# Ledger of designs, part 8: VH-VL binders against q0atu2

Target 1, 119 residues: q0atu2
Amino acid sequence: MLDKKARIRTSREYRNVFEKGKRLSGRFLIIYYVENALDNNRFGFITNKKIGMAVIRNRIKRQLRAIVREYQGQVKNKHDIVLVARAGIGKSSFEGMEKDYIAIMKKAGLFARNANKID

## First folded at step 1 (VH-VL)

Design f10 (framework fv_daclizumab)
Fold by ESMFold2-Fast, scan of step 1:
Structure f10 (fold): chain C 119 residues (1-119), chain A 124 residues (1-124), chain B 106 residues (1-106)
Amino acid sequence: as target 1 above (119 residues)
Amino acid sequence: QVQLVQSGAEVKKPGSSVKVSCKASGYTFTDYWMHWVRQAPGQGLEWIGYIDPSTGYTEYNQKFKDKATITADESTNTAYMELSSLRSEDTAVYYCARDLGYYYGSGSYYFDYWGQGTLVTVSS
Amino acid sequence: DIQMTQSPSTLSASVGDRVTITCSASSSVSYMHWYQQKPGKAPKLLIYDASNLESGVPARFSGSGSGTEFTLTISSLQPDDFATYYCQQWDSYPYTFGQGTKVEVK
């Protein structure tokens, strides 16, 4: 689980990321991201009904939060990042989601050079 | 500015195959899913499937899984749908349609732009 | 599969009339989209997520409903509105459309 301070919670904050941010698509994930004026990163997670039933959507959200937490130390500070799960994510393994997340974060230039994975 | 331009009408014999193209312009091709929808003459709309051009991931309506194959060429911003083993009942207008895919809630996605349609006629 | 049934299949109306088209889903859906199609043309999006008006669509069009019953309303029919209208659910695969409602001149 991510601490409250590291989470995007309000619709206003999500809207800001979507309207002002950049977009990058991966295989199972889309990220929207923008630099913030805070001293920390904040993450948002969206699973839409195209993925499946609430049980599946909630599982995906938990798994994505776990992946984000594990790689938190590699993410360049001062960003608001929203992860949107694509329809196909329900058929992916945890490892598949993790690999896609790493790939898109690297493509976005959001991983710090000398950071390490946090277990 | 956003345009989806499809290939021209085709007349095919039963048992043959046809490949319809849909060329996208005016937006980033890999940012949107591309769907295919059919409409038999004088009939309603039926969803066939979609492709995510950025990954090649596809989903199909089970009714069309053995009939349709959807592909995309990122280098030319073109989506394709191939129909195999054509029968008279495959005669229809086939549309490509763009899926916005963008949503900040738990909402659904919708078709904001459509191609002009490609008439495929199957006759002997 | 979720079956979508529109009512009526055909309606006759005059310019200025209030027109209501209904769409019934065989099981509960969270979202319904509405499209307009004129002869020889591709469909055009009118309403998404039950009640949201697509940009560029005249304000006389509105949508409402939830669960299994959804409605498209045209508050004051114009000549350009004689067309066939389709509802579409997006809640589950396969995505399904209603059979269409043809709005024709009275």
Scores: ipSAE 0.006, ipTM 0.538, lowest interface PAE 11.8, mean pLDDT 83

Design f11 (framework fv_daclizumab)
Fold by ESMFold2-Fast, scan of step 1:
Structure f11 (fold): chain C 119 residues (1-119), chain A 123 residues (1-123), chain B 106 residues (1-106)
Amino acid sequence: as target 1 above (119 residues)
Amino acid sequence: QVQLVQSGAEVKKPGSSVKVSCKASGYTFTDYWMHWVRQAPGQGLEWIGYIDPSTGYTEYNQKFKDKATITADESTNTAYMELSSLRSEDTAVYYCARTYEYVSGDYYTFDYWGQGTLVTVSS
Amino acid sequence: DIQMTQSPSTLSASVGDRVTITCSASSSVSYMHWYQQKPGKAPKLLIYDASNLESGVPARFSGSGSGTEFTLTISSLQPDDFATYYCQQWDSYPYTFGQGTKVEVK
């Protein structure tokens, strides 16, 4: 779903985001994020064994990639962002995950905003 | 400095209940999961379950699903574990431990532990 | 449930010895961690995900293995290392620990 260059690929790159980045927790998602020195954003996805069996983890990963792809045009450029699925995410709906993602990204200041739109 | 401070030792009668507390400090309480693990005298470690304080989501070892209840109070940064219908076999040191969610890769560890609470069940 | 079996259950060693502890899982696991416990204290994380040394842990400790067989090695035993060691799988519920290996003075 996401272009390969928009994905965090190595354990070292994940570690850099965890060590240097900021963290925000949502209901079903945690994001870690840091500004990068590239021309583009990169996303990482972590769905650990605590979520459930491989079929559930793979479904969650696909759904999260679809959500990220849908909203990628709204994300401020030059960031590495890792999404960590919490154990309870397996019981969430697609809409619930999407709502959580949007809320976290807005709170992090990672969605592009017009300063005059604040109400 | 991260600290997990547990309540003091308890002596209980068979059939009663006990509630052990674990007060967290030095980090954002809602950002980490809190687990409970017990150790009977001279025995190994046994995982009971955990809570995500930010959502209230809990997961239990099936062995403890009808015995243990794990809760959290965000206003006091305190996690609790209540055991019901106590038996002599529940005599153990009970530990709280937090999960270190951002260890690299697809895994989590117990990075900080409470000092333990001895629960003795005797008649 | 995944059963974790450690070998040996007890070993006697002298300061300066190389100590090796093994942990066998009843089925393949993706995540294995090692903890140290001293008398009267809570366990302390030593090694995570089979081979990664936890921050602040001395370099004489190392871990290796994958699948069903994992090893913890202490290259040159120090007085501070006489303790009980536990392996733990983090792959599936319920999370399970080995029975422990007590490293005691010879």
Scores: ipSAE 0.006, ipTM 0.542, lowest interface PAE 9.8, mean pLDDT 84

Design f2 (framework fv_daclizumab)
Fold by ESMFold2-Fast, scan of step 1:
Structure f2 (fold): chain C 119 residues (1-119), chain A 122 residues (1-122), chain B 106 residues (1-106)
Amino acid sequence: as target 1 above (119 residues)
Amino acid sequence: QVQLVQSGAEVKKPGSSVKVSCKASGYTFTSYYMHWVRQAPGQGLEWIGYINPSGGSTEYNQKFKDKATITADESTNTAYMELSSLRSEDTAVYYCAREDYDYVWGSYFDYWGQGTLVTVSS
Amino acid sequence: DIQMTQSPSTLSASVGDRVTITCSASSSISYMHWYQQKPGKAPKLLIYDASSLESGVPARFSGSGSGTEFTLTISSLQPDDFATYYCQQYYSYPLTFGQGTKVEVK
């Protein structure tokens, strides 16, 4: 469960992240992120109608919140981050969403001790 | 075989509008984002925006906000880009490009249309 | 916006030469891509993720770099390689390309 202080709650706050933030696309997720003036990270989640029925959208939101919660300790301090689910996410497994989240956060340089390595 | 086939060259007067099409084949149209990129004669590449054909969500380069409108028709597997209020500096080759992604290494343009020359002249 | 700057803008080379093109980002990015464009044709993907060779691209092409400095190398230039090369970032919007490097016959 994400604490209330760790949630982006208002449309104005979401708009701020979209307008001022950077964007990065993954396989199932897009993140928008910007440094904030607070002492903590905040997360927002968007699963729009284009993904599918409400039951699918609600399942995806719950799973994304669980993933973010598990990896919150690895995220660099003082960021507002919005996760937007792409249309294909409904076909993904929990593991698939988790791998995509980790890959995007590493690519964005938002995970502590992130390294850009090639094989 | 993946193909992106664009509409033919256009000659337009200043102040008019133009609508360019990009017909996709050889893959599931709604599974990939489609981008538009332009190139003025002798110049480099400039990103305009994209559409997710599944649902029609779009993102634009701020420079093209209120000038470009990107749409998609799932029934014909065709993406469109409309430019309004044309000026001579809009003379360019316009490309559609398919976005593919590797969830570890990010997104890139793996297939491009052949380009559509739009000439704006009096 | 992230600015991508290529060096040189133009280079003259002979078949068999080792050619190096650099691309500098105005801020640190994790990954970037290289495209080749021949006159009158659409760009073609050469290298994605700084160093991964696209399927069907000859092994003489290689990419390296991280952070703000990236390099495209052609180990032994062939006649088919005279073209303009563009780097691109897909780290943040708006997506941006370098100004291009034209590799021409010496």
Scores: ipSAE 0.000, ipTM 0.539, lowest interface PAE 15.3, mean pLDDT 84

Design f3 (framework fv_daclizumab)
Fold by ESMFold2-Fast, scan of step 1:
Structure f3 (fold): chain C 119 residues (1-119), chain A 120 residues (1-120), chain B 106 residues (1-106)
Amino acid sequence: as target 1 above (119 residues)
Amino acid sequence: QVQLVQSGAEVKKPGSSVKVSCKASGYTFTSYYMHWVRQAPGQGLEWIGYINPSGGSTEYNQKFKDKATITADESTNTAYMELSSLRSEDTAVYYCARGEDFWSGYLDYWGQGTLVTVSS
Amino acid sequence: DIQMTQSPSTLSASVGDRVTITCSASSSISYMHWYQQKPGKAPKLLIYDASSLESGVPARFSGSGSGTEFTLTISSLQPDDFATYYCQQYYSYPLTFGQGTKVEVK
C-alpha cells in the first residue's frame, strides 16, 4: 500500500508534472518527473486501454505501486514522478517491470547511492 | 458487466436545486473516476467535472464551479451531482460516465442519462 | 479552453458508402477520442487515442490524425451507423467535445 501523502491525487498536480517535467522512456515504462517544493516524493500511475483488458490494467497498476513502495527509500527526495505504462507491459513479468523501473530511475538520476528516507 | 444506473427524470422550478444519482456496479468503484457531462436538447456534449471516489478529490469545468457539486458514497457505490440555482438553460440530459484515470480522458461506460427540465 | 470543430455538421449517405468526418482542434493535441450517439441514448466510445478501436466496435470504423486534424472513417456504412458522432480532446481540462456530425439517410 503506498501512503496517501506519497500519491499524486489531483489533475492539476498531474498536469504540472507533464508540463514542467522531464521525460524518460524505458522498455515498459515512461516516467515524467519534476522537483517539488515539498520534503517528500509523490507518485502517479497511468495505465491505458492499449495495455489490455481492465483486469490486466488493474493488476499492472497494483504491481507498479508495490514496486514503487519497495524502492521508495532509494528515491531522491523532493520529486513528483508519474509512471506511464507502455503498450506491451501486459506481457511482462513482475520481475521485468521491476527491472525496467530500477533501470529507468537510475538513468534519470533519481536513485540515491545510499537510501534516502521520506518517512 | 459494468453498469451505471441513474436516477429518474426531474422537473424543477427556476432557483431550485436538483441532485442526480449514478449507481455503479460490475467493477471496483474506487478504481475509476466518475465524470458528469450534460447535453441540452438538440445540442452537443458539455463536461461538468469529475470525482475520484478514492479519497473524494474533484475537478470542475470553471463554468460550473459555483453551480455543480459532485460527491460519491463508497458504501453504496453511488456518485451524485447537484446543481444549484437552476435556470432554464440548465434544461438538459445529465450523464455520468466512467474514466479510468486523469490523463487518458476517455469515458468508456455511460449511464442512461437523467433529463432535468427547468420550467419558467 | 481547446475548441473542437467538426466537419460536416450533417452528412447524408447511403448504405455501403465510405463516410469521413473531420475534427479540428484550436491547439495542437496528441490524442482525442470519438463517440457515437443514437437518438435517445447515451454516447458510446468508438475510438480512443486517435486510432485505437474500442473493444466490440466493428472493424469498419477507423481513426487517424495528429496535431490539430483528426478523421473518423466508416469504410462501408451500415444501417446501424446512422447516428451523431462526436470528437473529444483530453490534452487539457476541461474536456471538450466537437459540436457533432449527424450521419443521416440520403
Scores: ipSAE 0.007, ipTM 0.620, lowest interface PAE 8.3, mean pLDDT 86

Design f4 (framework fv_daclizumab)
Fold by ESMFold2-Fast, scan of step 1:
Structure f4 (fold): chain C 119 residues (1-119), chain A 125 residues (1-125), chain B 106 residues (1-106)
Amino acid sequence: as target 1 above (119 residues)
Amino acid sequence: QVQLVQSGAEVKKPGSSVKVSCKASGYTFTSYYMHWVRQAPGQGLEWIGYINPSGGSTEYNQKFKDKATITADESTNTAYMELSSLRSEDTAVYYCARDFEYSYGYDYYYGMDVWGQGTLVTVSS
Amino acid sequence: DIQMTQSPSTLSASVGDRVTITCSASSSISYMHWYQQKPGKAPKLLIYDASSLESGVPARFSGSGSGTEFTLTISSLQPDDFATYYCQQYYSYPLTFGQGTKVEVK
């Protein structure tokens, strides 16, 4: 379960991240990220219909939330981060998605060093 | 311009290891993932795995998980693939290939746009 | 693993011919590419994401398809086009290629 306070919930909040944020691409994921004025991180998730049927999209969203939750303690505080799933994510392995997430977060400078050794 | 230059041909005995290098130039090395693909003589292409040079994260074809080790050295813009416990079936040309990225709205694309010249690894008794 | 099957495995054609190569995926995919390989050379990207022509590739090459069925078409074959062609899915790990289609002179 990712806490409600840690979720980006409105279209306006998503739009703000896209317009003001930086963009970084991974293999299965694109992240858009911007520093916020809150005392916590917030995450958003986008899976479009090019990924597959609703069943597949719902599975991907659930898996991505699980990955984000597992590594939330390694993320630098005060950021809004939107994960956009690329078309090819639908049949990727859970481990493949996890590795991509870690790599892209490290590249963005959003993860602490040795994130792979901390839960 | 943009190019990948691989190390020279190798002849190895069964049971040994080989390490192939792939030196990148003409682009920002850490901005693109690097794949490794092999091709046995007269056969098709087989994907081994990739590395993100920026973070060092890797993904492997399960067939190669205990056999191939992919690494990258940012200071020299060089990717490496080491293959252990060589068998005659590992005789192949090994290629490195740069992953590209293209965006179109919220849909993004990826694929292998630049390839090294290949390194022939021959495993014989 | 997603299996990519090409047909035909070999194709004899003459300069000026319209050539069509097919690629079938064992599961629905949304992301695939076509490569050309000449003897002794590395593969060259021709088409990405099923239908997008790579920069510098002649307009006689085109791709189409979705789901499990994809095609590569060469509208008017030139001498430089005699080569082996590979499809590749980039939808699921492990990444997989078709077995190849060799286009040879008739």
Scores: ipSAE 0.006, ipTM 0.540, lowest interface PAE 11.5, mean pLDDT 84

Design f5 (framework fv_daclizumab)
Fold by ESMFold2-Fast, scan of step 1:
Structure f5 (fold): chain C 119 residues (1-119), chain A 121 residues (1-121), chain B 106 residues (1-106)
Amino acid sequence: as target 1 above (119 residues)
Amino acid sequence: QVQLVQSGAEVKKPGSSVKVSCKASGYTFTSYYMHWVRQAPGQGLEWIGYINPSGGSTEYNQKFKDKATITADESTNTAYMELSSLRSEDTAVYYCARWDYGDYEYYFDYWGQGTLVTVSS
Amino acid sequence: DIQMTQSPSTLSASVGDRVTITCSASSSISYMHWYQQKPGKAPKLLIYDASSLESGVPARFSGSGSGTEFTLTISSLQPDDFATYYCQQYYSYPLTFGQGTKVEVK
């Protein structure tokens, strides 16, 4: 699971990312991202009621956290990143969300140059 | 460092009221919900309610709606819980606890040390 | 209201033992947390969202489960682990806790 230290925790911190950050839209996800003054990355997740019932929204949040955790080591240090689920995400597969996440993170320049490189 | 420091133990008579305080430090007070939880001697934990210090909105466990009043003073970073019409069954340790609502998922990450309220004749 | 039921209510164990505590919800929940409470102290967050280890908590603690059945495991019990453990759901209000599981010395 995603370490507590890597989570955006307060409404104020979410507002900071929305107000000062850059925005990039994918098929199922929107990311807002800004460089932070910490020595680590932090992630936030937003699933609004447009997506569906609490059970669906909670499932999507868990799946997004799992995806973020899987690719955590590939993200450039010192960023606050908020993932906002788009209305259509409720109909997406786990694989569909994963592919969208990878695509938008690469487009944003947030993946390290050698992210997929193995020794 | 985050700290929640509660007021001292109280001994009260049945029918009286008590007001317990919880002073927060080490973080932005208005950025986290503050909840209250009680624990009767030898018993488990029971949720009372919460306050959002940003704006003062509150929610209560229906069991405590006529018993507890939760308030917050942003100028002193202090949350309060007042219990009215005390009965012996209200004898318990009362805790304040900070609720992290980032990601729109919630847990109690920091707790006050607890305040023992004893109600006896 | 969602009822959280823990099993066992009390268990006796020795240092080095593997201990398992179960928490059952009366209806399917997405999220639950585990707290540890030592005598005379406030509860401390141990595991959040069923399986995520809180920072500063030793790796011998782990959580698992989904739906209505959740488990807390301590792989090699240490003296510092004799305490009461509580599960908590936050799927719906009111927030509810299990009745507690007391881990005591054998």
Scores: ipSAE 0.000, ipTM 0.525, lowest interface PAE 12.3, mean pLDDT 84

Design f6 (framework fv_daclizumab)
Fold by ESMFold2-Fast, scan of step 1:
Structure f6 (fold): chain C 119 residues (1-119), chain A 124 residues (1-124), chain B 106 residues (1-106)
Amino acid sequence: as target 1 above (119 residues)
Amino acid sequence: QVQLVQSGAEVKKPGSSVKVSCKASGYTFTSYYMHWVRQAPGQGLEWIGYINPSGGSTEYNQKFKDKATITADESTNTAYMELSSLRSEDTAVYYCAREGWYEDSSGYYAFDIWGQGTLVTVSS
Amino acid sequence: DIQMTQSPSTLSASVGDRVTITCSASSSISYMHWYQQKPGKAPKLLIYDASSLESGVPARFSGSGSGTEFTLTISSLQPDDFATYYCQQYYSYPLTFGQGTKVEVK
């Protein structure tokens, strides 16, 4: 689970990322990201009803948090990043979501060039 | 500042094809999905599909799957929609529209910026 | 497909009137928007997520509703408000619009 300090918690904070941030789309994920004035990164997670039932949305949310936590050390510091799951994510594998996350973060310039999962 | 400018009106014969362009300016083109919507004369709005300009992935309304092909050119910040095998019932104004920001509180995706529309007339 | 049905299809009104347009979804939805279209022009976003006023839209416009029943209200109709209004769902693909409600001068 991500520490409280690494999570975007309020609707105002989410709105700031959406209004002032950049947006990049992957196959199953959209990220919105903006530089923050803190000394750490914060992550937000959104799964809407077009993904599927609450059980599916909750599973996807848990899996995305696990992926983010695993690669947390590879993310450039001082960013607020919101992950939004697209409708098709419900049919993706965990590995598919992980691969999409890495690809989109690299494309955004938020990952180190050779960022890899910590074994 | 933020705007979508579409190509001009087209008059086409049945069986031909047409390619409509939508040039984006004032924002990062690859950061927003681009949708296409049609409106037949005197009728309502009908969704055709979208493209993610980052990577080029598309989704179509099944009604238009064999009719429309949506593409994007990142180097020119331009989205395209090609309509094939034109018939008189394809006569319509075609709009491109940007999908706005997604929000946690609302789960919203809305068409916040629209092109001016391109009239495609299929006759003779 | 989710069908969006608007009522009325046409509405005659005078400047200063309170106008209410309804939109009914064939199944429960969470995400819907309202657009305004004037003759010869592209649609313009008015209300997103049922009740949120888009930036730059006059405060006389408001939206409400949930589930399958939604309403757009214009509290005091102005000359600039004679137009066609469309509801849209963004809950599931394919995205669908209502048939439109034309607000015309009485």
Scores: ipSAE 0.006, ipTM 0.562, lowest interface PAE 12.9, mean pLDDT 84

Design f7 (framework fv_daclizumab)
Fold by ESMFold2-Fast, scan of step 1:
Structure f7 (fold): chain C 119 residues (1-119), chain A 121 residues (1-121), chain B 106 residues (1-106)
Amino acid sequence: as target 1 above (119 residues)
Amino acid sequence: QVQLVQSGAEVKKPGSSVKVSCKASGYTFTDYWMHWVRQAPGQGLEWIGYIDPSTGYTEYNQKFKDKATITADESTNTAYMELSSLRSEDTAVYYCARGYYDSSGYYFDYWGQGTLVTVSS
Amino acid sequence: DIQMTQSPSTLSASVGDRVTITCSASSSVSYMHWYQQKPGKAPKLLIYDASNLESGVPARFSGSGSGTEFTLTISSLQPDDFATYYCQQWDSYPYTFGQGTKVEVK
């Protein structure tokens, strides 16, 4: 579970990230990200019907939250970041999603160079 | 409606550089990554790299990182690939190709017509 | 790097034949695509993500496979199908293609 303060919760907050943020696309994920005026990072997660049925979408959301939690200490502070799952993500392994997340976060400059997993 | 139109054929001397263009139309240029792929005469396809036009981020095949430079100009919806220190082995048709990552999968859905680059003395 | 190997490299066939082309990856891949290339033209997408038929591609084309072994099938070869076919993995950098399979007239 991500702390409540680390979650993007409202449609207005999501809209702010989409309208003012930068976008990077990976194989399984798109991220939208913008600096915030808070003391912490906030994450949002979007899965649409093209991914599959509710059971699959909920599994993907849980797996993405787990990945984000694993690497939260590696992310530059004070950012709102929205992860949008692509249709093909349902066919990806957990490791495939994790690899894509790390790659795209490094591309965005949101991870330290050669950042390692939180053990 | 989607079209990728590339610049014309080039003949270059060894050691020189060449810059190939790929002009996109029929879609929002910044919504898709633009890839570059080459094909030597009678040979298979080889991926060079891509650019995300919305951010300027590039990825390269490590084989080409010291040779290829990929750029994009949003004002003209044009992607470019420059090859430096040309050798005869760089003689190939160079293609730009649009990367598609939506609900339809992860693939090259549209390709430019190709640009023949010939390197000879 | 993931190496993609196609079999056969060249295939001679007649109109109406069932044609199968295989593609083997040196390690497991999550995404595999098939392209068709006719002489003097750019490649064209046929099958994406192993088994999905691209819009506008005839139903005689189909794909299957997972992990390291993938197959492209043409159920009843037509004159327009004499071409070179390439598989491609989209799993990791660098993205790699098979060496190609040329389907030519018997």
Scores: ipSAE 0.007, ipTM 0.540, lowest interface PAE 13.2, mean pLDDT 84

Design f8 (framework fv_daclizumab)
Fold by ESMFold2-Fast, scan of step 1:
Structure f8 (fold): chain C 119 residues (1-119), chain A 121 residues (1-121), chain B 106 residues (1-106)
Amino acid sequence: as target 1 above (119 residues)
Amino acid sequence: QVQLVQSGAEVKKPGSSVKVSCKASGYTFTDYWMHWVRQAPGQGLEWIGYIDPSTGYTEYNQKFKDKATITADESTNTAYMELSSLRSEDTAVYYCARSGYEFWSGYFDYWGQGTLVTVSS
Amino acid sequence: DIQMTQSPSTLSASVGDRVTITCSASSSVSYMHWYQQKPGKAPKLLIYDASNLESGVPARFSGSGSGTEFTLTISSLQPDDFATYYCQQWDSYPYTFGQGTKVEVK
């Protein structure tokens, strides 16, 4: 689903985002984010037992990866971003998670501005 | 109780392939990653890779990327590791091991009993 | 790759001894785990995240350390503790183990 170069691979990299990054919460998602020294963005995903049963958590994780993949072209380059699912996300639809992701990324200033569109 | 039960010992010829199974019980199979770790006789532990059974996503130790194939079957709660182009240095005990679903900190809390694969020359 | 080196590779000890095993990482790691393995058996988790005792593991086992140096201590060795011990980093792919420390009867 998501290119492996675009994913956070190690606990040290996750810790760096948590300790040095900024935090912003949405309705269903919390993001932690920090600028990286790479030429690309990397994403991490955290779902915990507070969300609900395994079936629900695994569905959410799959759907979050799909959402991130769909919108990766709009994300400002050179960021490590960790998505943490809040307990209430288990009651959300795909569209609800997508809307929350877009809103939180815009609020964080992480979506690129497209004032002039080049075809 | 959580249990990981592996298939029995195999004796294989050089150049052949082997497929080892790991049947999980006592927990929700898709809640945990399933890893494969090998141990050559008298040697230490070497991580091969893992699968996320909920998505089918796999990650491999680069050393094994073109040699090992890890799969999972949710209908039977079974993970598999296939090793191709076997050589004598592939003789080892192969373990499956479960890790938590969290990406930022995990550990192998349950292990299968191990499967001895012997590559005869 | 992060290389894990254990010291010593083998140690001889008597029941009641204090046993200390060290694990050195080639670069700083945030998460280190310890496993015990007896002959013919799979490894068993003892300590996770450097210092947390796994449920059901006797209190004589403890872990400490950070950065590149980690230690497993058995405060008073029991007969059931003669085994091989492995450290393992959960910091970066590939996940790597130390070469093992065999604790054997003196």
Scores: ipSAE 0.007, ipTM 0.589, lowest interface PAE 9.9, mean pLDDT 85

